# Designs tried in a protein design chat: VH-VL binders against Isthmin-1 (ism1). Part 8

Target 1, 164 residues: Isthmin-1 (ism1), of Danio rerio (Zebrafish) (Brachydanio rerio) (q5ege1r286to449)
Amino acid sequence: LFGVDTDSCERWMNCKSEFLKKYMSKVATDLPSCPCFYPTEVAYSTADVHDANTKRNFRWKDASGPKEKLEIYKPTARYCIRSMLTLESTTLAAQHCCYDDSMKLITRGKGAGTPNLISTEFSADLHYKVDILPWIICKGDWSRYNHARPPNNGQKCAENPQDE
Below, E stands for the ipSAE of ESMFold2; O stands for the ipSAE of OpenDDE; V2 stands for 0.75 times the mean of E and O plus 0.25 times the DockQ between their complexes.

## First folded at step 1 (VH-VL)

Design x6 (framework fv_traxivitug; at its last look DockQ between E and O 0.04; V2 from the best seeds 0.00; counts 0 for: pae O 10.3 > 2, placed apart)
Fold by ESMFold2-Fast, scan of step 1:
Structure x6 (fold): chain C 164 residues (1-164), chain A 122 residues (1-122), chain B 107 residues (1-107)
Amino acid sequence: as target 1 above (164 residues)
Amino acid sequence: QVQLVESGGTLVQPGGSLRLSCAASGFTFSDYWMTWVRQAPGKGLEWVANIKQDGSEKYYVDSVRGRFTISRDNAKNSLFLQMNSLRPEDTAVYFCARGDYFDWLLSDFDYWGQGTLVTVSS
Amino acid sequence: QSVLTQPPSVSVAPGKTARITCGGDNIGSKSVHWYQQKPGQAPILVVYYDSDRPSGIPERFSGSNSGNTATLTISRVEAGDEADYYCQVWDSSSDHVFGGGTKVTVL
């Protein structure tokens, strides 16, 4: 079912346009930083959380349910959250953050969250094609996948090493 | 609601020229590769050409290379196909279809227009 | 350039399963997409990336792809499934390639 499509995988790894570079640059300034500890209060609340880097408020949603299939896509993560689109959003992207059993942010490896280029709130189908399908096509080599989609952590977390 | 509407198809004599248009709505046109696919009467689908989001890259099937030119106007949400030196075998319904959102993975055509008929005959 | 081979026609009784094959050298290393086209209408994407479905497509439609053959499977076939079906792949040497199409008749 998850056979490697070498040609499409190579296209995904190697083909970058000025459009994609500009979009990635905007994503970096549009998304909030991942909290260092799982914020249980925001997963089921309408509360806004202030992000110091963007100087904006964001709402977060729980992304830990069965439909997320964490055992496949984030095998060492226990909890994940996804940022919601706001009126100030300049991209269709969403931040994705994953946490271990101790509720600490995972900053490296297979369980670490990476920015979703397309929010599930905008389009579940487009999110799947842009963010999930590349992993399926390139499955079997997490190093190649993580090279194209680096783990989140532009901010130092006291309990976890900063990802430089 | 994503919509693609083709226009411009008509009867043209062999050796003639014709320009097809595709009007896009319901999505950010400038974010997508766009494609032309044709279908000869009673025959199957054949990819003709595709164009990058900003128009900087264009690709063609061998049989039309040098005769057809794909272009786009992102300000008007419009895709074009300029067809020169038309041959009877170019007779087909020409479909406008939406391609890749990003340059590297999406290779399917998720939305299609209803097509415009081009007939090349004397 | 690469050619994708489909049977020209497939007949199936209502409520039974139709299987449409798409043959190509090492097609299992490609991502295969399937389109349904009814007379006088535009194609509709019904299965993409071998085995997934776009939103709005019934789960009766499924796909597989391995070795030299990709297959579109339509279970519990209904009269409304009567149409032409096309497979399609992309690769660096051929760009986009469509199969010749298969006419599914529900009898």
Scores: ipSAE 0.194, ipTM 0.719, lowest interface PAE 4.6, mean pLDDT 84
Fold by ESMFold2, look of step 2:
Structure x6 (fold): chain C 164 residues (1-164), chain A 122 residues (1-122), chain B 107 residues (1-107)
Amino acid sequence: as target 1 above (164 residues)
Amino acid sequence: QVQLVESGGTLVQPGGSLRLSCAASGFTFSDYWMTWVRQAPGKGLEWVANIKQDGSEKYYVDSVRGRFTISRDNAKNSLFLQMNSLRPEDTAVYFCARGDYFDWLLSDFDYWGQGTLVTVSS
Amino acid sequence: QSVLTQPPSVSVAPGKTARITCGGDNIGSKSVHWYQQKPGQAPILVVYYDSDRPSGIPERFSGSNSGNTATLTISRVEAGDEADYYCQVWDSSSDHVFGGGTKVTVL
């Protein structure tokens, strides 16, 4: 696919920046949990989905179009969504959730969504540099990437895939 | 539209001092490391100095450390380079360049000003 | 301490391919960025992270990086590609390091 820089991948996985640690902690608190099923309303407009854990409603938009390149970045996903920034947002982050053909949340593996540290609403360019390039640098090794950026399953959705 | 505009380059005698400025617009200045890069006439690019988003960390190439001071004013979206004890070897076009958003992510320079010429000669 | 070595010049006929090398000890483990500079102008970023292009840079520009050599490749070279090209890495002992530059001449 793209070139590999082993030191850059290891450097990214082992970042010890105090700013990053604080930011990641805020991201974990700021973002909604992924809905267990793809909200079909998002296919033609944004959807307002209640997040039980935070007791707030969040707006979601579809993230399944050709520009997302799911065949490369989320090869077992059919649909994805991203949460939208709100006036209550304390970070630039967006939750990212991906779903299989049955519209069930993928909770692990190479098709699972992972939080975007920079929302595409804020900057598509920064999102690419912060959220996409590390995955590319690590050759799409989902195991290493998901160790640093775990998929969200805060709603305790059924494990999917069950045998991966 | 990201824009960086340098000013203050002029002819100065050896041992003199000069302050360069860079005015930034079109982005959130305080979110980025900022950098000075210089180019002697007919020569290649040389990194000179960079400065952290809040100004708390500053780094210099060995040849200028102790003589040059990088600074920034985030309220005015401005980057500065105070150059003291100037030498003929400091003669160059000085570019302002935008650096990293986060400390660990990128080490490229994606936007550059047009540069300002500093000439150190008697 | 990193040292980046570039050939001083490369000549290429219009429509052919130019290859500009950037040599460094184990440079393949670092992210390499490339800049184009035309006379009297500021540099512009044309490739970053070895092989990615900023928006607005044509696909004719491509990059690779492995072992001790990074390469900027310009296919179907045009007269407008005549410029100086610099590679650059971040190095923890020196912050930022540029190669010496390569003048590409389109003959």
Scores: ipSAE 0.011, ipTM 0.587, lowest interface PAE 8.7, mean pLDDT 84
Fold by OpenDDE, look of step 2:
Structure x6 (fold): chain C 164 residues (1-164), chain A 122 residues (1-122), chain B 107 residues (1-107)
Amino acid sequence: as target 1 above (164 residues)
Amino acid sequence: QVQLVESGGTLVQPGGSLRLSCAASGFTFSDYWMTWVRQAPGKGLEWVANIKQDGSEKYYVDSVRGRFTISRDNAKNSLFLQMNSLRPEDTAVYFCARGDYFDWLLSDFDYWGQGTLVTVSS
Amino acid sequence: QSVLTQPPSVSVAPGKTARITCGGDNIGSKSVHWYQQKPGQAPILVVYYDSDRPSGIPERFSGSNSGNTATLTISRVEAGDEADYYCQVWDSSSDHVFGGGTKVTVL
């Protein structure tokens, strides 16, 4: 299926699993859109936010802690948040959004959050394997990674950065 | 290659107890949800119980809740089903099955053992 | 009233196409998995997450899921395809649920 001359990143990007395709589709419909600004209340607890696209309420928590290693995986991000799983969730995914120093959504580039196919609430280990390991396989090539895992901008937030 | 081997099935009287075991090999056992599925003679498949990777979550079909206990030993790559207060309607082939790499919410069962027969009869 | 409804049997001639349905309320929003079971054997996953196929399963096996019906399609049916087929989903109220099974007979 995969060419002998392709590297591991290319093979991952070109995965044509119907399961993955279907799951990604469900993730797209299941997850909330990223808020345009960092919900500051998540710094102290969790934030409840209504998502207009899905017409559902979602709870967010901060994902900027040291375990997230933003300096490595999201080097231009200052803050990140992740949506929480609920009983209404049809996937195990979590939306992941990252923000700059001005608390504005990063919509592209190396600092942009991308949907986590496996929420850390479910399994940190599986999250690592499914969401982080591909980044490693792609050697931190955010362009290739984001091609397969596009950042969310469902609320049509301003492009940030503008010239990335 | 992935292998699941059930054992422990035997003839027991109603009200009796039995413990089934499933030996797993060929994969990282601790990475997967594991499940028991049973099949009464000439009947269909019935999910019985699920257990999370670390054993922190366990789920049961209503008919066995309070009587059956699913458990696992990840160090020994083993899955167990303790069955107490057995009833004739519990008579079935009990299969050990591996859940999907993903959560139980979406899990298929991609590998099955050959099953072990439990017969509950007076 | 069962959560998943399958026809008890489907007969098909060799070389023809067999379609096995699995009915459920809004099943199209769920992930449906299909298992093949031959007499005296353990079930084998043949289709997962509606339409994906495990390695080693022939392309003759395909799945679809929309609305209230999931369908397992077996094209160019062979004698070896004679078996019981079960659909399965996860349900919030019932956890993992199997259909009643469909016996496919190759005529």
Scores: ipSAE 0.005, ipTM 0.574, lowest interface PAE 10.3, mean pLDDT 90
ESMFold2 (binder alone), look of step 2: mean pLDDT 91; pTM 0.937

Design x7 (from x6 with heavy chain G99D D100E Y101T F102I D103F W104G L105V L106V D108Y; framework fv_traxivitug)
Fold by ESMFold2-Fast, scan of step 1:
Structure x7 (fold): chain C 164 residues (1-164), chain A 122 residues (1-122), chain B 107 residues (1-107)
Amino acid sequence: as target 1 above (164 residues)
Amino acid sequence: QVQLVESGGTLVQPGGSLRLSCAASGFTFSDYWMTWVRQAPGKGLEWVANIKQDGSEKYYVDSVRGRFTISRDNAKNSLFLQMNSLRPEDTAVYFCARDETIFGVVSYFDYWGQGTLVTVSS
Amino acid sequence: QSVLTQPPSVSVAPGKTARITCGGDNIGSKSVHWYQQKPGQAPILVVYYDSDRPSGIPERFSGSNSGNTATLTISRVEAGDEADYYCQVWDSSSDHVFGGGTKVTVL
C-alpha cells in the first residue's frame, strides 16, 4: 500500500492498492442503487425488489436501530437501510442508504450512506474493521471518508442542498 | 477460546536454518492476517513479519528481509516462519499473533501464543 | 526510522494511578495500541485504537493519545498489574513499531 504518511487517516485514504481499486469496481457492479425514498414496504420484509441498473432482485433490511449508532456515524440521517447478500453476489459488500426526516435519500454530506465493503451478514467483526474503524481513524472526517467511498446517489435522485 | 501454539524453537549454530510453526484454533484462521513478533532476552518486542489472509502479501522488518520467509497453510490452520542464515542477533522468543489489519493500514495483535525460544550460538 | 519512547520504569503505590507515556512525533495522528506482558508469559492486548478496551480487560485500564504523547492510565492499581507495558503503532516508514517497554512496579 505504501508511500510514506505521517497520519493513519492519510495512509488509509491514500491507499492506491490494486486490490482496493479492483474490489471497488466489482462493488459498483454488484450493489443495487439506493431508492430515492425510504422503501418502508421492503425494509421490514424479505420481498425481493428489482434493481434496474443491475437487472437483479435484492432484499433490504432496516439499519436504523440502536446498534447502528446513527447519531454518531450518520448524525443527520433519520433512517438507514442495508442491502442483503444474495446467491448472485460476487462481492461481500452491501449497499447502505440513509434518509432524512422526509424519507428522502441523503446524497451527500455526513448523513449520506456509503457502501459497506464487507456486509454485516458476512461478518460483523470484519465489517467493523473494514468500514467503521477507518472512519474512526479519520476522527469522523466524513468528507475525507466519503471522497474515498462515494455515497450512492441513486439513479435519478436529486442531489441534496450543500448543508445536507 | 482462541489459541495459538508455536513450536520449532531450538539451539542452532550461526549460519543455520530453522522452521517455526504456529497452530491456530478457536477462530476462522483464513479470515485474519497473521504475524510473528520476537523478543530477545531482556529486550523489548520487535515485529518480524506479517502475512495476508490468502498469503498474497508479505511484509518483513529490514533486519530479516531476504533471510526469513513467512507462509501459511489455511487448510491446516498453520502459520510458518522459515529462518535462514541465522545470526546470534536472531536469538529470541518468537511469538505468533493474530493480526487485526485494515487494508494493511492499521494493525494490532489481539491474541498471542506462548512463544518458542530460538537460540543461535556456537 | 520512527522511535516510540517509553520511560524504562514507573513505580506506583497500591490503589493509586499509574501513567505510562509513549512519545513520538505527531503520534496523536496515529492509532496507538498497548500490551501487557508478565514475566514468562505472552503479551496481552489491553488497549487498542488509542482508548478502546478488549473484552475482559478491567475498566481501570484506559488510554489517550494527543499531540506527541500517548498515555496508558491504570487507575486503582493492584499488585497483579505489575508487568512490562508496550505501546505499538503501524508506521509506513518503519512498519510495525513497538516502544521500548515500561516496567510497572507496585510498591
Scores: ipSAE 0.012, ipTM 0.523, lowest interface PAE 9.2, mean pLDDT 81

Design x8 (framework fv_traxivitug)
Fold by ESMFold2-Fast, scan of step 1:
Structure x8 (fold): chain C 164 residues (1-164), chain A 123 residues (1-123), chain B 107 residues (1-107)
Amino acid sequence: as target 1 above (164 residues)
Amino acid sequence: QVQLVESGGTLVQPGGSLRLSCAASGFTFSDYWMTWVRQAPGKGLEWVANIKQDGSEKYYVDSVRGRFTISRDNAKNSLFLQMNSLRPEDTAVYFCARDYYDSSGYFWGFDYWGQGTLVTVSS
Amino acid sequence: QSVLTQPPSVSVAPGKTARITCGGDNIGSKSVHWYQQKPGQAPILVVYYDSDRPSGIPERFSGSNSGNTATLTISRVEAGDEADYYCQVWDSSSDHVFGGGTKVTVL
């Protein structure tokens, strides 16, 4: 029926469904803003980090290990973190934040984190299909991939300079 | 090949009840949202109700909410529409359709339809 | 709450192009699907997500959607294209909404 796929990336980008808008709106209000600097509390795994925008505490997990393949998916990032699902979560999403070698939040370009619409904590398989596969289909075109994703710079951190 | 076959349509008096069935074959029924769409004689299409793959979410057009109940039996590849408190304006051919979307929840249209079953509500 | 407006009828000569419009406030922000229905038959999906075709649908069928108007275009019209055509969108407040339908007559 839908066997002919002339441009998977274009079809994904042109999804004008109100469902996507509504879900991403919920995700934006359910997720914490990225801290402007890598939070050292993440190293202890049990500390909560307060988010002023949602007025909630979130636990963060380090997402910088070999399994994250930062050299492929976030090539300019040194460190990344992912927010954990909580009992107050209204979506299955997780915030994703990436930092440079000075531990400063990357706000644009290839190394910038983008929210995971489906947390790996909920389902690694569904996360791959919803969050990772579209990036692969778009052949690593960061501009196209990031277009409709919720912003990760909710704390209005100092912007990175443009790559050009 | 995908097939959807509706049954149960008949003449019913106003205020009466009726249950419609849709038998699905040729695909993994439990992987799809399913929908009912109706068409009054000589008129256009009107969406009635849809149901999630596992039956956990159900949505209805305002005019039938509280009167109609959509349900499914995945073990039997069957979709149902229980219609209560029927009104003359419910007279229509009722179509069963597959509501296709990918795993990300993107709606991709109604890709297969049954031939419909006629419900007439008249005294 | 949303209303989709279609012309009630369109007449076209064989071999020419038929254009069926679907009007709606900010419809360009929504995904439009098109269905063909012949007398006594079930509808079939002919265009989805504004401009894509299901397998088996001739390339003569195409679609566009921007601003307040979506359009189904049937080029090199054949007698067998004579049918009613419906546009449809998904909306968060109305769920699925169909246009009133357009009867295409090939003369």
Scores: ipSAE 0.000, ipTM 0.478, lowest interface PAE 16.1, mean pLDDT 78

Design x9 (framework fv_traxivitug)
Fold by ESMFold2-Fast, scan of step 1:
Order: C-alpha cells, then sequence, then structure tokens
Structure x9 (fold): chain C 164 residues (1-164), chain A 123 residues (1-123), chain B 107 residues (1-107)
C-alpha cells in the first residue's frame, strides 16, 4: 500500500501513452475534420456532408443542448456539433467541434471540442468513463487534460488567439 | 437475449484436426469482435484467438499460431475455430465469447459467453 | 506479454468482505476486468473497466485498480458467491491475458 501511485490523472495519462495513442492514430484517419464555421444546415438536417480528408460522407448532430452542460465542460463555447457513427466507421469515436459566438471554430483552449474517443451513440456510460471522467480527475489543469485528447483542427482553420 | 452455443468438441487423436462452431443469436453478430477462450481441466482461462467484425483482422496466442484458424460467417451468425495438428496440451473446454475489444483497450472485455465444448486430445 | 498474479484461494465468512488481488507490472495503467466462474459453468463478467458493473450484477461487487495491484471486492458475501474469480487485461501486443484465478470459499 505504501508507495502506491494514487494520482488518478497520472494513471489515465500512462494508459494513454501505451494503448490510447495507437487508437488515437486510427481515430485521426476515421473522423471528419471540423468545419471552420458552424454548419447550421448540417446540424439541423439529415443531409450527408462530404469530408475531403477521409473521402467519406458524414452526418452531424447538434451537441449544444442543456444535457451537454457547455458552461461546465466547454466554457467559452456557444455551439457544438458531434459527428455520427456510420457503417464505414472503423473506430467507436465521434468528432466533436465547438464554436464561439461568431460561429468560428475554437481550435484551442478550454472551449475547444476534441474527438470523443467513445461515441455516446455506442455507449453513454463508456463515453463518461473514457472522455468525461479524466476531465474531472484532472480538473484545474486544462493543459494536462487537453494533451490527452486528439486535436480537432484538420482543415487549416485559422488558429484562435492563445489563451492568457 | 444474447445466446452463444458452441459445438464440435470430441475426442481426437494427437496430430488430428477438428472444427469448432459457435452459433450466435439475440444481437447483431456482425457488429462485434468475437473470441475463443479455452480452459484445460482443473486449470485457468487462456485466451486463444479473436476476429474483427468483418473478418479482416485475426489474432492468436503464440502457442496456437499456424495451427488454429479463426473465421466467421456473418450471414449465418456463426464463429468457427479450425484446429490442426492437435496436441495433448490442447485438451480443454473451448468457450465462444462476445468481444468488446479491438477498437479500444478499455473495451477489451467479454460480456457474454457460451457454455463451452470439450475437446480431448488423447489416444 | 505480462503475467497476472492472483492468490490461489481466499476464505471468507458469510456476511464479511472478500478481497481478491490481481498483481501485474504497472497494472494501474491498464483496464482490468473480472469474471466469476462456478463449477461446470461458463464465466460471467462481474466487473469491467476496473470498477463498472454489468446490469444484473449486485452492488456488493466492486473493483479498484492502482499501481501494481487491482482488487475485486465482494462485500456482504453470500454462499452463492463461492466460485473461481479471474482478472483479465488487454496487453499492448493485442493479447488478452488472464490471471491464474482465485477460488473463493465461503466459511
Amino acid sequence: as target 1 above (164 residues)
Amino acid sequence: QVQLVESGGTLVQPGGSLRLSCAASGFTFSDYWMTWVRQAPGKGLEWVANIKQDGSEKYYVDSVRGRFTISRDNAKNSLFLQMNSLRPEDTAVYFCARDLSGEWELLGYFDYWGQGTLVTVSS
Amino acid sequence: QSVLTQPPSVSVAPGKTARITCGGDNIGSKSVHWYQQKPGQAPILVVYYDSDRPSGIPERFSGSNSGNTATLTISRVEAGDEADYYCQVWDSSSDHVFGGGTKVTVL
């Protein structure tokens, strides 16, 4: 019991460096890039949107509702969207994109969306354990938490000003 | 309800071959990785092989690689294990299980198991 | 390829708490899953992802995982909990590794 590492954030980071890193590499080739501006028509329709990087069509769902608790998990974001799983999906992940009040993609900082490693469509419970619980465990250290997530910027979108 | 039913286990001579089958029902078989796990009499569990949803990826424990072949038929909701060059140490109950692994290590668990089929390799 | 070490047996009185350990090098950085197997029966999943329970598993089953030791805890033990218990992890070599198993005897 003495000498046991009780830092849960560190334990999760160690898991990431061994197994999660390989999964994240697959996620990078499976998920669409975030649009540089909030795609209002895509979020409210069933239309497929072609992604140039993957050469695939994706459906998007609004992720801005009260259940998302953006004030807590994505402070500074006004709107978020999440990609939907498809028959062509090779991972269980979903892209997550968040936008400021000017409808511009947030590419870094506390409000930036990051891919959900486990889509809520697959399992809300496992999504909580994989995507949400590490944020809670690593609270107060956003940089540490964010280093554990794959980036959402793939379309050469203009970078947000660095967070002060 | 999810059901997995193994069949094909029998007494086989050393050096012989045998094919095991697992019939799945109660879920969309083609959405899951599947695995075979064995247990020698009075001993613990040993993972043998797993197979991706579409059959494109297959992994084996070192001791059976080159001798055993895992396969599946999604149209028939069936999983198979072809066992060649059988040895006395392959004697075990073979379980079929639904495998939540592959895509993510945190999903690397087996949530439903069949009852097993006994393979005895002896003269 | 890793080795998971479990004690071969654990004895516990009815109503008391049983603790089954699973030792492995840096196992706290892996996800540990636990299975219960009664004689002549298939294993059933009792704890996954260190501490989650499948639907239908009593709340008296719980798990933890830290450092080099994962633990399955069975509180308020009942006679029906007598079984062999196995821990399992997914190794980086795409192998699933099981512990040697622990026989839990009630009283």
Scores: ipSAE 0.006, ipTM 0.524, lowest interface PAE 10.0, mean pLDDT 80

## First folded at step 2 (VH-VL; from t10 with heavy chain F108W; framework fv_tiragolumab)

Design t12 (at its last look DockQ between E and O 0.04; V2 from the best seeds 0.00; counts 0 for: pae O 11.6 > 2, placed apart)
Fold by ESMFold2, look of step 2:
Structure t12 (fold): chain C 164 residues (1-164), chain A 127 residues (1-127), chain B 113 residues (1-113)
Amino acid sequence: as target 1 above (164 residues)
Amino acid sequence: EVQLQQSGPGLVKPSQTLSLTCAISGDSVSSDSAAWNWIRQSPSRGLEWLGKTYYRSKWYNDYAVSVKGRITINPDTSKNQFSLQLNSVTPEDTAVFYCATEGYSYGWLDEYYFDYWGQGTLVTVSS
Amino acid sequence: DIVMTQSPDSLAVSLGERATINCKSSQSVLYSSDNKNYLAWYQQKPGQPPNLLIYWASTRESGVPDRFSGSGSGTDFTLTISSLQAEDVAVYYCQQYYSTPYTFGPGTKVEIK
């Protein structure tokens, strides 16, 4: 039983196509870095935040609502945000960032956000198949999932001591 | 196609435990893409969701606040079924009870419409 | 808890005429991230379980006749039966599946007058 689950997860972790490599490179350059602190205005509306790495402003929206099921998918996170697609976007991806009770970025561990290769704004169904289903086939193993989809800390925010 | 077959006694005495079972064919109770629900229907309350059990890397349960202290929903993977236990019943618990499955949803496998229903079991709570 | 209401509570319609059932939720069931309304409609005939007609507010389930249609968004929804048939005599329920606890409307009984 374990052998089937391990094989599926390892196949996903090691599945690299030329298209996927190019797409992930574009995602890494297209997406903003996560803000180090939860921008509280997203609780009421969207927030415009300057991204030093790309030298652009990005709009963020809250991703903490009940449909996000943080207790399942990001169990140590209290709040999350996603970057919004724009006409200037070169990919369908969205940055995903999660924050602890003190509104500090979770930079690693089971509560850390990971980039969505397909934004829910574009397609919730494709987002599920590309970003969520792999987490499920890896039995919710955040270490394995994060090896293939590392959390963003491009702003070099203070690291949290997770997974002790 | 998923099919749900209910079983259990139709008469329960007050203060006892109501126990129902729903057998599943066409899917597994441990499916990563389904959730297994109990709903009841009475003239006074209409259709009322009671709770669900589902598997997502581990087992989860959600119960309606109105019954949370009295309800238990358990999967049985060996028999491919799930059960309802409702403790300390009163005549106000008299209803037709349905099991139902909620299928795949977009990334949120916990909230979906009910696409398959059991046949219903009238449970009367009476002395 | 999202409270669901329906109007009317009963409706008598001549055979072949249009029946319209309204459903209202106490808060929006539209999820902005996927732009979907988490609303379903069920038909229930006496002695039977509810039967799914419409999901995502406007999508007909397989095998449901074209005369059934759903519309609306956010908090206000409508089920329309464009040409009532004898077999459509039933109680119709709306249901939100935006969040638990899932809640149902009180039902609308449709009869032929």
Scores: ipSAE 0.011, ipTM 0.631, lowest interface PAE 8.4, mean pLDDT 85
Fold by OpenDDE, look of step 2:
Structure t12 (fold): chain C 164 residues (1-164), chain A 127 residues (1-127), chain B 113 residues (1-113)
Amino acid sequence: as target 1 above (164 residues)
Amino acid sequence: EVQLQQSGPGLVKPSQTLSLTCAISGDSVSSDSAAWNWIRQSPSRGLEWLGKTYYRSKWYNDYAVSVKGRITINPDTSKNQFSLQLNSVTPEDTAVFYCATEGYSYGWLDEYYFDYWGQGTLVTVSS
Amino acid sequence: DIVMTQSPDSLAVSLGERATINCKSSQSVLYSSDNKNYLAWYQQKPGQPPNLLIYWASTRESGVPDRFSGSGSGTDFTLTISSLQAEDVAVYYCQQYYSTPYTFGPGTKVEIK
């Protein structure tokens, strides 16, 4: 079964769909960069943050709740946020950013957030299938997963963790 | 594959405006999503990035500080081209000017290396 | 601004021999999120624009011969031509695209000895 799982992971990683390629292209231009620090206002509501790279304003919401199961998927993250869809969105994707206990962006490693190709605002089920299931298929191998889904550090925040 | 074709005068008088155009042809999928840049080259200053125009729900421009205030880069999507305007030129602006498009990985990050270049236009600033 | 330097200024190499060009950036161009070096190499021949050879420090552009290779990370990079050919006579430039303004090295002229 391990071999089958590994093969499935590799197949996912090496998937070369034209549709996916085009979608990923749009996602690249549609999503905001991760803030270097956790916007604390998201703990109570949503936060509007200007993204310097896209020169657009984005709204963020907290993604640290129990349903996110950070203990499993982002074991070193304390806080996570997700960008919200807007009328200007050209994709169904959401940026996903995670932060440590000091509310500093995790830029790499198993705790780093990664772009969600499907926002939970659109479909939790599709999000699971497209964004979470591959992680499961890869047996939680964050290295391989992150290779296919690189964490965002568009603001070029300090490396975190440094020893990762 | 993308082709860039430059056009414009090669001689400009001091204090006047340098104007160049870059026409884009070929596979425009990457061009539509990539940034369009102007770069110049001279013996004294080497290769120098001047600025770019790019689309993110609307058009934006980034300019090098060295020419900021004098430079304008405008896209014309209807003609699949973009232009360079450099005002108040001096002999120090004499150079070969290139238009260039940025690489595109179809992925998570923009690729700011230049995979396609125009043929170059020598612009001499002289009275 | 990130300042790019190259060494040597010029290089004369015999046909079939290895040519090595070095490039340094004043600060690291390694991006921690994707672990990629935002560094490119270009070849420029007289009367032509620069031609992209290498990007991400070590990825060869399509159509570029195997004899060209890029290596390095952080602030130190190297372009290697394993076996210099006559058509390789040109000026080679490194360029960082880690941050704006994008900056180029001063170039290294490669000639046949």
Scores: ipSAE 0.008, ipTM 0.569, lowest interface PAE 11.6, mean pLDDT 89
ESMFold2 (binder alone), look of step 2: mean pLDDT 90; pTM 0.916

